VH-VL binders against Protein ImuA (imuA). Designs and how they scored, part 6

Target 1, 244 residues: Protein ImuA (imuA), of Caulobacter vibrioides (b8h429)
Amino acid sequence: MEAGTRTPTPVLSFGEPSIDGCFPGGGLPLGGWHEVTGAGLEDETGAAPAAFVTQLIRGLTDRKGGAVVWVARRADLFAPGLLGLGFPAARLIQVRARDEAETLSLLEDALSTQGVAAAVAEAEAPDLTAGRRLQLACEKRGGFGVVLHRRPYGGRAGGKPRLVSGSASFSRWRIAPAPSGPPPDDIGLGPPRWRVELERCRGGRPGGWILQAQEAGHGPHPFRLVSQLADHDVAAAEAGRRFG

## First folded at step 7 (VH-VL; framework fv_guselkumab)

Design a49 (from f2 with light chain S98Y)
Fold by ESMFold2-Fast, scan of step 7:
Structure a49 (fold): chain C 244 residues (1-244), chain A 122 residues (1-122), chain B 111 residues (1-111)
Amino acid sequence: as target 1 above (244 residues)
Amino acid sequence: EVQLVQSGAEVKKPGESLKISCKGSGYSFTRYWIGWVRQMPGKGLEWMGIIYPGDSDTRYSPSFQGQVTISADKSISTAYLQWSSLKASDTAMYYCAREGYDFWEGYYFDSWGQGTLVTVSS
Amino acid sequence: QSVLTQPPSVSGAPGQRVTISCTGSSSNIGADYDVHWYQQLPGTAPKLLIYGNSNRPSGVPDRFSGSKSGTSASLAITGLQSEDEADYYCQSYDSSLYGYVFGGGTKLTVL
């Protein structure tokens, strides 16, 4: 062992070896920013990506505390139903932006603000320069950043080209809804489920899973594994090949 | 282990249509962009465009927009480059190549097909 | 013309060091996009030689190295060997074109 080893970068652990094993540090890095998109056009995917991000951040704020800033051009995209996942409404600061440039500037400002644990912007993918500024902002305060793109990267519904988009982000996720089972008491629907794909991540490997929302008070982690997607075994092997 | 295999050489006349192929194996075809690169005889490499086979999102170099069509059939892990009407100036070697995966280093081509020679004679 | 500028040729004797330059503009290399290098041996497809400015794929000898500064990048080859005789291409991304851009290529001749 080498003496004087630096303290490891803080990570958000999912508590699931098949997910945590995709990351070099054993979890999703804090003090960085990440990209989340829908698996199809917004009309096909609905609120699933926003709900996934909400559940992920709820897990973070349960441990760390602090404010969560949500930057969007439309207030109605953060439906009251998403708060039913146990998200602490008192910690949410919702900010209106006029356009894409203001959205990214507000995200950067929020991440540079003391007491902000996480910030989300509903925006098109930043270019490399903007992405590197976001990463610096996250590092200054240990904040967790998310750029939530409701359309697939590279979809014809607009957005920046997938090329170099998110090259400065640590990870990129693709989210689709998955059917919820009925709850044991037969009242309403069971906890939400998502088809979750880790499309790309720095120094790690891709993967895919069906995840279910973890109820508040039923564990320290935001999700429970329902199943691992078999079609991602080849992707995991391919990710290993980029190092050489 | 990653392999891109292209279709064989073509000899065509001006005005004819053509579709050449690039079959990927040894990786998840729907998870990587496939690019097309032209090399005219004795000249350098020119990027033509790319396609993401998972959703068929396609992007073209400004020089090739409207001149060619790039498509993919993910059920057989094959990407295509096609011309509706060939010109003598289309005579070149055409390569397909897979985009690399590393976010922090930017996008590059980490695996290349062997090339398809297209000769358009007047 | 090519978007990135390379010298058309460079030459050296066995054992010497040569450097191949790649000059861009504010919309590509100057915008902090990474530079990658490909080697094309006579009669073969290009092969990735350097990615992300300075990283080597498995199997590429450490006598090949890359660097980037401002609007330019360089490929350095030390201890030249006859097997290095090839065409070398730089490649980056251009924000104005929203796509990949290549240099014109440099023919390396080992004397």
Scores: ipSAE 0.007, ipTM 0.434, lowest interface PAE 13.4, mean pLDDT 79

Design a50 (from f2 with light chain S98T)
Fold by ESMFold2-Fast, scan of step 7:
Structure a50 (fold): chain C 244 residues (1-244), chain A 122 residues (1-122), chain B 111 residues (1-111)
Amino acid sequence: as target 1 above (244 residues)
Amino acid sequence: EVQLVQSGAEVKKPGESLKISCKGSGYSFTRYWIGWVRQMPGKGLEWMGIIYPGDSDTRYSPSFQGQVTISADKSISTAYLQWSSLKASDTAMYYCAREGYDFWEGYYFDSWGQGTLVTVSS
Amino acid sequence: QSVLTQPPSVSGAPGQRVTISCTGSSSNIGADYDVHWYQQLPGTAPKLLIYGNSNRPSGVPDRFSGSKSGTSASLAITGLQSEDEADYYCQSYDSSLTGYVFGGGTKLTVL
């Protein structure tokens, strides 16, 4: 008989101790879902969050194969994520949703589908019920889920703040663009770079880094560490009285 | 259950063309890579190439680039391996195999066809 | 001829333990690509035995175990049985070739 005992799901390792050390399992759970948001307003952050997600998932598909499903309400979501990163378009299944409820439902369906390695949806923060359904879908197939929002929670400057709902995501990331590396011998554009902040991680700890895109076929890891963000430690120390 | 069924044994002369098949069932054929592996008599396994049937993206081992053609017909869930001109050195057992879908564990083959024996003699 | 190096043969008696090595390089096993193992019984197609260095598919007994260190991997078989007499192949991925690579195979004889 097959045992019903829970088996640990594999993790996506960054291959960098300062990043992997933030996670209780040494990486991002592949049988789980994650949130990625922009560090500023959409106009200020640009395509950086989508590009970061595309690079992260490219690394996953380089190792494991399989399809990637991208669910969005707007056609323009995919273009920034595909530009300059060489993501294999043949692996990408684009699905357009009518509203937020359909977006999350389609994400859940994709994560429950055989042959799907990862699924991304552009959506606002899922409520706890939707978040729990996504987590169960990820656990069923070992799928890697991402809810991508180009703007931070709270809406645009000058607008009425949006109500922030709780979520069951494993991790939440805040992404901003960083100056690209120099091109080798002027033979092309330098590799893209991001200012990456891990805001929250279930059972883990926050952190911040400057990461650079790793070339496809250079091993299993999607990023190379450029530097750790020193201001992250300073901010923690200045948060008030500490006893630890 | 996942099943890969290959075409029957072939006996050919040098210079002849040949196309062998591998039919998948029990899974979504367009969502998994199908690889081809050669095993010469009494020798080991050699990967030849792999195809993604959803869009026919095909990758070859450097040793087999230009030597064979891999293709797929997704309407009938069948992958193919083809030679334009066979050589005696092509005598081997040919296996098709589906690339596994288990995260983190790397590129491996989780289901194999029964093999097609190709004999080329003059 | 093979990219990954295995001993051509290994032997043991029923109940004994044998280990089959698989040695790669910096472009495959040393580049953190996982090692997988296949068992080929006489006259049959290969069957997946171990994937991802150490995982067993459903139906593979726990007598079979895998490990990886540096540029090498090994398959251990404990409690040898006559049914284990087969050829065993390791397999990984190579970044320089951008493709799958197999070991030359090891013939296990159960004496």
Scores: ipSAE 0.006, ipTM 0.433, lowest interface PAE 13.5, mean pLDDT 79

Design a51 (from f2 with light chain Y100W)
Fold by ESMFold2-Fast, scan of step 7:
Structure a51 (fold): chain C 244 residues (1-244), chain A 122 residues (1-122), chain B 111 residues (1-111)
Amino acid sequence: as target 1 above (244 residues)
Amino acid sequence: EVQLVQSGAEVKKPGESLKISCKGSGYSFTRYWIGWVRQMPGKGLEWMGIIYPGDSDTRYSPSFQGQVTISADKSISTAYLQWSSLKASDTAMYYCAREGYDFWEGYYFDSWGQGTLVTVSS
Amino acid sequence: QSVLTQPPSVSGAPGQRVTISCTGSSSNIGADYDVHWYQQLPGTAPKLLIYGNSNRPSGVPDRFSGSKSGTSASLAITGLQSEDEADYYCQSYDSSLSGWVFGGGTKLTVL
């Protein structure tokens, strides 16, 4: 215990008590990595998860500065999300990986690099060993890591798949698009909105919200709260998908 | 501007060791993979492996794992290909190539060294 | 033996169109990995000719074009010139081998 917190654990605050209250430290740890996935199949959720991640990272780099590394094997959803949300392209280092092993290696390298504020990899869930290496890399440089899944966690095989237990991520999010506001706007010119579910958080609790993108210069936080979703058992839903 | 300059031709006997070099210039050497490609006389191109000089992460094709060693010295912007014991079947032209990349277009060998001819005979 | 299949030779007369095929499998071209093409003039190192299926580096004439469909790719050369005589190699990534694979090469003869 210090006389007051002189050197708090760095976190990304959403500025909303209902969201920040889900985390032990009052926000997402900056020296950690997180998982983000779509709420449905890729064709149903489109660019929404990538756009949400882009908006999170824009908010982080507006405050912290530094480069952002984006590692992917495919590039089809990134540019539309970047342009729509005003992310500063000069800070972005894009890297195309050949396979999953290279994707994780490049993500770890990026997070271990001085001057890199955040790194995103479009990949399947890392195993526990790889996840722990990512966490160590984040802690070493204070970097913010994201593994972005373009399909529901665990994949599909037409039946109940056998999944690897655990991932070592700090948090896991499920993202879907939500109608742009304010209604009744003409032809989607309103700011983007997401249905955002926090499925799991180490030492924290799950939650859900409808969030809207904040324009650059309209406050320190990347999102504004539209509404809170009714409590639901996200952990039980996830357990049913993985084990039932 | 970007240049890869390889060491000169080598004539060796079976069982001898050899280390050939590839010096990069005109770019940030530690930020790009360097690959090695073999071309046996009158034959096609075979990928041997690659190295990322920034951290010495090295990957080999299955055919060359354990047969050669790829290394790099980032202080002099030089990559190496090494044999502990040469065989007559190692007679070939060896190329180094820089692995360029683009987010949309992936990885490709955008710059090649001039080649090092290695002749192994008794 | 090469993992990607190319015809060993192709020929054409000046001004004609020739096409060089590159056939892979579900672990490389069929897995949507890009195809790159290299030109090797006699006695020289290979040079990048086409990257990312269809893109030309600076200095490559627009007579050269690439395409990809399913498990195969093609290099097309229109307005064939004598200086196009060379060996042509396709390259892709193979997920089963976790590495680069090349075609066996195609010798182009002009006349």
Scores: ipSAE 0.007, ipTM 0.441, lowest interface PAE 14.2, mean pLDDT 79

Design a52 (from f2 with light chain Y100F)
Fold by ESMFold2-Fast, scan of step 7:
Structure a52 (fold): chain C 244 residues (1-244), chain A 122 residues (1-122), chain B 111 residues (1-111)
Amino acid sequence: as target 1 above (244 residues)
Amino acid sequence: EVQLVQSGAEVKKPGESLKISCKGSGYSFTRYWIGWVRQMPGKGLEWMGIIYPGDSDTRYSPSFQGQVTISADKSISTAYLQWSSLKASDTAMYYCAREGYDFWEGYYFDSWGQGTLVTVSS
Amino acid sequence: QSVLTQPPSVSGAPGQRVTISCTGSSSNIGADYDVHWYQQLPGTAPKLLIYGNSNRPSGVPDRFSGSKSGTSASLAITGLQSEDEADYYCQSYDSSLSGFVFGGGTKLTVL
């Protein structure tokens, strides 16, 4: 006899039916790993995907219960603007890896560590074996994993979705910057906005949105919905145009 | 050397079921996606779907979702394409092909099977 | 219908140069997905001829070359030989379909 499921699987809800409806469980599973990349080549070099990941993880982090580990091969892990999003710096552990294999191994170790709520690695797409190890690590501790495909300036294009590769990720996201909202004081920069495309979700459906960062202390959800993209226009996101 | 060997030609009647095979050798079968491509007589190539044999993750072209089933048996390095009920319009050459994986130059087929001709007629 | 557009036929004499175009849209070639080319000799399976816009597998002569610009790609064949008579297919990936897309194919005749 099999025992029934009595406790819901932990998920991150966006609090928006058009987004949450894309996921079979009504949100992103916490015991899983996800891929995030830039929508176009310039976005893969820029800060927008990392800023999106930072805002998403801020929404997950309970300062009483979890650390966030960020693994990268280079020391340029955070632009000053990422900390401006209210990321809990006291919970951030930055780890420098020597090579690609060590990056993925450190990500797996972080996700298997007691007290780690989320871990991000700036890495190439894991093969199936590495992906399965990451998934098992996430399930063991309920950790939230992110592989952030970020291209260094002048590097080769690496952000094309590897939808048919051996990836075992739960979801894959394409991120581009979008025009900021109006500034709070009618001066300076408004709240950051992203063009967000969910390309793939295991057992779910794709979608696209313009999302704005939610201020710290304004509830548990990391983003507010600005608009829904009716056509899922990846080409428009790939254009990476600055709006005025 | 990579080799994909497909099952022999089939002659079937409408409404019959069919399962054709593609056996891989010369590489790690569980680490490469295998796709299926249809070519109707005198027509071009149409992608049907693709499977990762290591975990049976399967993706279908929208035109073929629900029309066919793609599966794999990693213990014998063999992928399958299956119809529950054949139609005369399924008459075609069916190729299996291995996705070449180069992280920077992805989404292409680097090795092809010889093809399986399926003829469906009354 | 084919998602990528190719001319149905092209012809040339031995020793000449021909080009075969492949036109896509903003969701595939225009989204910076690579273009790949396959050669299908009469009665045989397709063979990879060019991958990643311009790379040749081992054994493919350098008289075959590929290029890509905007929403289009081109296969160039120089020094035409009778053995080049074949169907040629371009292929890319389409983000809106989340899948592989092929051109309709071009029949090359060597006169």
Scores: ipSAE 0.005, ipTM 0.420, lowest interface PAE 14.7, mean pLDDT 79

Design a53 (from f2 with light chain Y93W)
Fold by ESMFold2-Fast, scan of step 7:
Structure a53 (fold): chain C 244 residues (1-244), chain A 122 residues (1-122), chain B 111 residues (1-111)
Amino acid sequence: as target 1 above (244 residues)
Amino acid sequence: EVQLVQSGAEVKKPGESLKISCKGSGYSFTRYWIGWVRQMPGKGLEWMGIIYPGDSDTRYSPSFQGQVTISADKSISTAYLQWSSLKASDTAMYYCAREGYDFWEGYYFDSWGQGTLVTVSS
Amino acid sequence: QSVLTQPPSVSGAPGQRVTISCTGSSSNIGADYDVHWYQQLPGTAPKLLIYGNSNRPSGVPDRFSGSKSGTSASLAITGLQSEDEADYYCQSWDSSLSGYVFGGGTKLTVL
């Protein structure tokens, strides 16, 4: 009954009840890993998922400090442009992987390392065995893990193509770009916006939003809510099932 | 109630081996790191190392790497600290402590054993 | 040698405020790693007193408070009482050592 006998699971809050209310703990667990994918093909989605992940983790590092490890096989996934919204470049540790198996192994190692606040890997969806190892690594150090993958399905593990998307992740997100906000002084580009869909989360519920990047120093949260996604998609899905 | 119970005091001669224990109860033993901390007579606290009993992942302080072995037996919820050959300079109180954490709050020791006094003399 | 620097002793009279400092470096407190404080009463094991710079575990009176600024942290004790006589230790994480680091400890004497 006394404090110090149970440590509650720490969470990353968005500061927005419509989003935080989707999670049983009121936010994304920090002792867990999450999947982020583009809503469409990579050439249609561009850098939007990576930019979203970078902005999300910026909020984490602004509060806690610590290093962020980014594991990628390709130079084009690292982010001079993605750091433009106040992410502290000095805290970013870039790690190059030779193949997908090494990418997931390096992610697991990073998540088990003290002083690492978060780790991101650009990889295909891990199978259940790899996913369970990532979850254990997150639980050991309270690390925040992200697997950023280009497609909702597929990938290779042990040299064999995956046919089914299976995962032990806490949450899965789909990200697409959205038209930018208005510029603050009628010059330049306005702040970036994303169409953000939470497909699933353990013990929680799905949702969707248009989110805008917040500047560093405008409170503890990395995003501002623009709008909640409309229920017309529900109506369209009902009509589709009827004609199915 | 979280409880860490350590083995009793030991009196040893230089060159002897020793294994002391720390038994956890009142929580899920395999889901928390257990650290070992030395306190030499009249001196401060020194972190020696830490183990995750769920998979026996062990990390040592640079000062203690190669000097001691930390292990755990999850079937009996017990962590161990072991010396192959004791020195007089190993005379100290040894504490085990459970790592509490909240990611935003850092890494600290939230529950401590009562300590095991080890005296090494000729 | 301790990695974090504390004064070896501090003293006060009942009802007074005392402050115990903990000075680190750029690889620990200066790298924004949190500071935690432990109280060790004579002949007993250490007990967690403050965690995450300023949080109190259940059962710790609000007379105890913690703060952190730059490369230093401090523990403040107000309304000093005789039962507060103890050794106090700060603790953080050091990235260059990849480990937990403690201060040398401060003996508090109540006059």
Scores: ipSAE 0.008, ipTM 0.549, lowest interface PAE 9.0, mean pLDDT 80

Design a54 (from f2 with heavy chain R31K)
Fold by ESMFold2-Fast, scan of step 7:
Structure a54 (fold): chain C 244 residues (1-244), chain A 122 residues (1-122), chain B 111 residues (1-111)
Amino acid sequence: as target 1 above (244 residues)
Amino acid sequence: EVQLVQSGAEVKKPGESLKISCKGSGYSFTKYWIGWVRQMPGKGLEWMGIIYPGDSDTRYSPSFQGQVTISADKSISTAYLQWSSLKASDTAMYYCAREGYDFWEGYYFDSWGQGTLVTVSS
Amino acid sequence: QSVLTQPPSVSGAPGQRVTISCTGSSSNIGADYDVHWYQQLPGTAPKLLIYGNSNRPSGVPDRFSGSKSGTSASLAITGLQSEDEADYYCQSYDSSLSGYVFGGGTKLTVL
């Protein structure tokens, strides 16, 4: 029974049951913030996490009629190749920050601002206090927040926890590049692909997939499922399943 | 509960201006798009446009762009549809509707106003 | 002219099944945009009947169901009742128009 039912939280759906089934509510909540990390070293992972995030939010700004704020400490905030994924450049607001504390403060300000549909910050993981403030900012405006981590060049993991219980973020993702698909017209490279792992999701389940970029104009969903990673099958086996 | 209440029926002459209203209650007005849909007598539904009251971003159907103005006043949770100069062909029932959530799809209209009948004659 | 094509009318007897089709193109249903369905009883505003191809809002009986395949969608009504006499509209999104599109509507008569 649904005694005391509340208004549903708005979500971003992937349009794929194996992915959407990992989330309470059937998608990523828009009134929340998420973490995205590269799966390997920076020289192995490159721009793949940023490209994944860009593809994820491309459709959001068109429909919601808002800006996307991208906060980073470097001047090269957005590569031309990332805009090739169909991201609306006219809605991108790039903001430079001096240090990590300012980066997170600017992210919080952006998420609290009318007219901002999504905000991304290139930063390390926020502490619990900063994370709680980000969550409240997202709830205030229904904004979609992303904290994007890159693996340090030439470094190793160094014992930093990648999966933590009790984090204020809704979800944590690990992204690596995957071999591209076949070209649509037999020239150039095919659409980009990612190895996508959902490490943690509040109230949900982990999962993993190979996803391919959907081209602009080929549907509302940003990705096409190529395959589900065997180690992360979210469906229970059925005793009566027939194999034909 | 979510409720959309529209202004009463209007009887106008060609060339006159008109502004009709749609008041939302029972939800956060600034967090949902409000759409306008026309239904001419005995005909089907036609989407006219939508507005996001939080920042007044408006999108029009190509058929209605330049023919009407959609606006909203978030301080009183009210959306508006306006004509500068009515034509007899504007005679129709006009509905406002709140769009539901599915941010990757084209959204659906999950709550509808009762409609405003606009008659333009003679 | 409507962008999505529906039959203008369908009819059935009480207890029977009817199906209402909704045919689009490569810029809407064929581009993988969802199809939603509305019921309009005589003299009333439309009411959401099915959203996201196959989902029912609370209060909609399970004898109403939706499906989508290729460039088309369908609404199935089983166990027809006199209360089902209404106009039914499909709705999707069209990328070439950058907007929402409705079908022409189907008048259901329960004979």
Scores: ipSAE 0.007, ipTM 0.443, lowest interface PAE 12.7, mean pLDDT 79

Design a55 (from f2 with heavy chain T30K)
Fold by ESMFold2-Fast, scan of step 7:
Structure a55 (fold): chain C 244 residues (1-244), chain A 122 residues (1-122), chain B 111 residues (1-111)
Amino acid sequence: as target 1 above (244 residues)
Amino acid sequence: EVQLVQSGAEVKKPGESLKISCKGSGYSFKRYWIGWVRQMPGKGLEWMGIIYPGDSDTRYSPSFQGQVTISADKSISTAYLQWSSLKASDTAMYYCAREGYDFWEGYYFDSWGQGTLVTVSS
Amino acid sequence: QSVLTQPPSVSGAPGQRVTISCTGSSSNIGADYDVHWYQQLPGTAPKLLIYGNSNRPSGVPDRFSGSKSGTSASLAITGLQSEDEADYYCQSYDSSLSGYVFGGGTKLTVL
């Protein structure tokens, strides 16, 4: 026997048809990079975008070994509470960058490093050239990349309203906190919830949901669907396909 | 079919330079890492380093850093392992191997060349 | 100078079961990196036998199986046959070395 065959692009399934159906491959591609942004300014969304990213990557680490590299200019942005979501702390490598350019360079280096399953950088949107370099880095090792912004992209004189449409990222997500679920014993606060909007993805379609964190060991998927957002209803398109 | 074909056996003297080759076919050469593995006579396998031919990104084992140079020419689907000055201790079988691309199943070598025997003696 | 520890030899008679251990540390197998196994028949290049702890490539009989627990992995060969006589190597990744690591190899003799 000679060499094995290259597998189809690996994907991270949410286990939820309304989410997985948004992607051409039936899940979020792993050999690529993605953008996650907060719905409001950093002070408005708090740790919600970072917590969502952490929970998403926990789903990957439940299935595959390897390090998770987190690059940021401010070390204090990684809240201790994120580890309460069952994230494997022993796999987390936090790296402090001096500036935006170093942040993206360190992300690129991490994604092209063997033994790194995923890498996150807290940075502004990369330009097309930087985005293409990140995609190549992800392809080298099948790594999962995330550029995490906690601010909205557009609507400013210094911002480009269509800057993100030139991005080489596979998908872009907008995250806001949502009221926590009920606790098991009707006391305190329940598991965290997010308002999750998929703004775009390559070859796919947008969507929106309220998702709740699943604790480790409650199944292979990191989230439970609470509800689908009306303005992002994918069911009408699916209904048309079923009988069309 | 995927195939890695290595250059023929070499007999050299200490101090001589050498460059051996590994030609890939049957797949997109520039999209797979190529590793080099040494096996001294009667001994086990030792990883030396790897290269990504698409951009020549090269990583070395700490034991081989500065001892050898790994390179690739993606236009002819060929990877190389080279020494500027051979030593008797470089006598070994050298294998090239393609890194597998199954993200969920880790980092392994799924196809191997037939090996190049390098003998360094006075 | 092997990072992963294997017994240097193992023996069995035809039809028996043998196991080959591969012991690592917290920077490799213990860090949840996968373990892969290679078979090297006399005079030939190594061939991938098991990848991702327990998966078999096409053409590898189900008599060969792999497992992993904690800092160790094991290759099991059931229904031992004369053609199984070979050297077997485990391989993983080590984060402290930032690279691939092999076991020292185990020579399987079929008596």
Scores: ipSAE 0.098, ipTM 0.664, lowest interface PAE 5.5, mean pLDDT 83

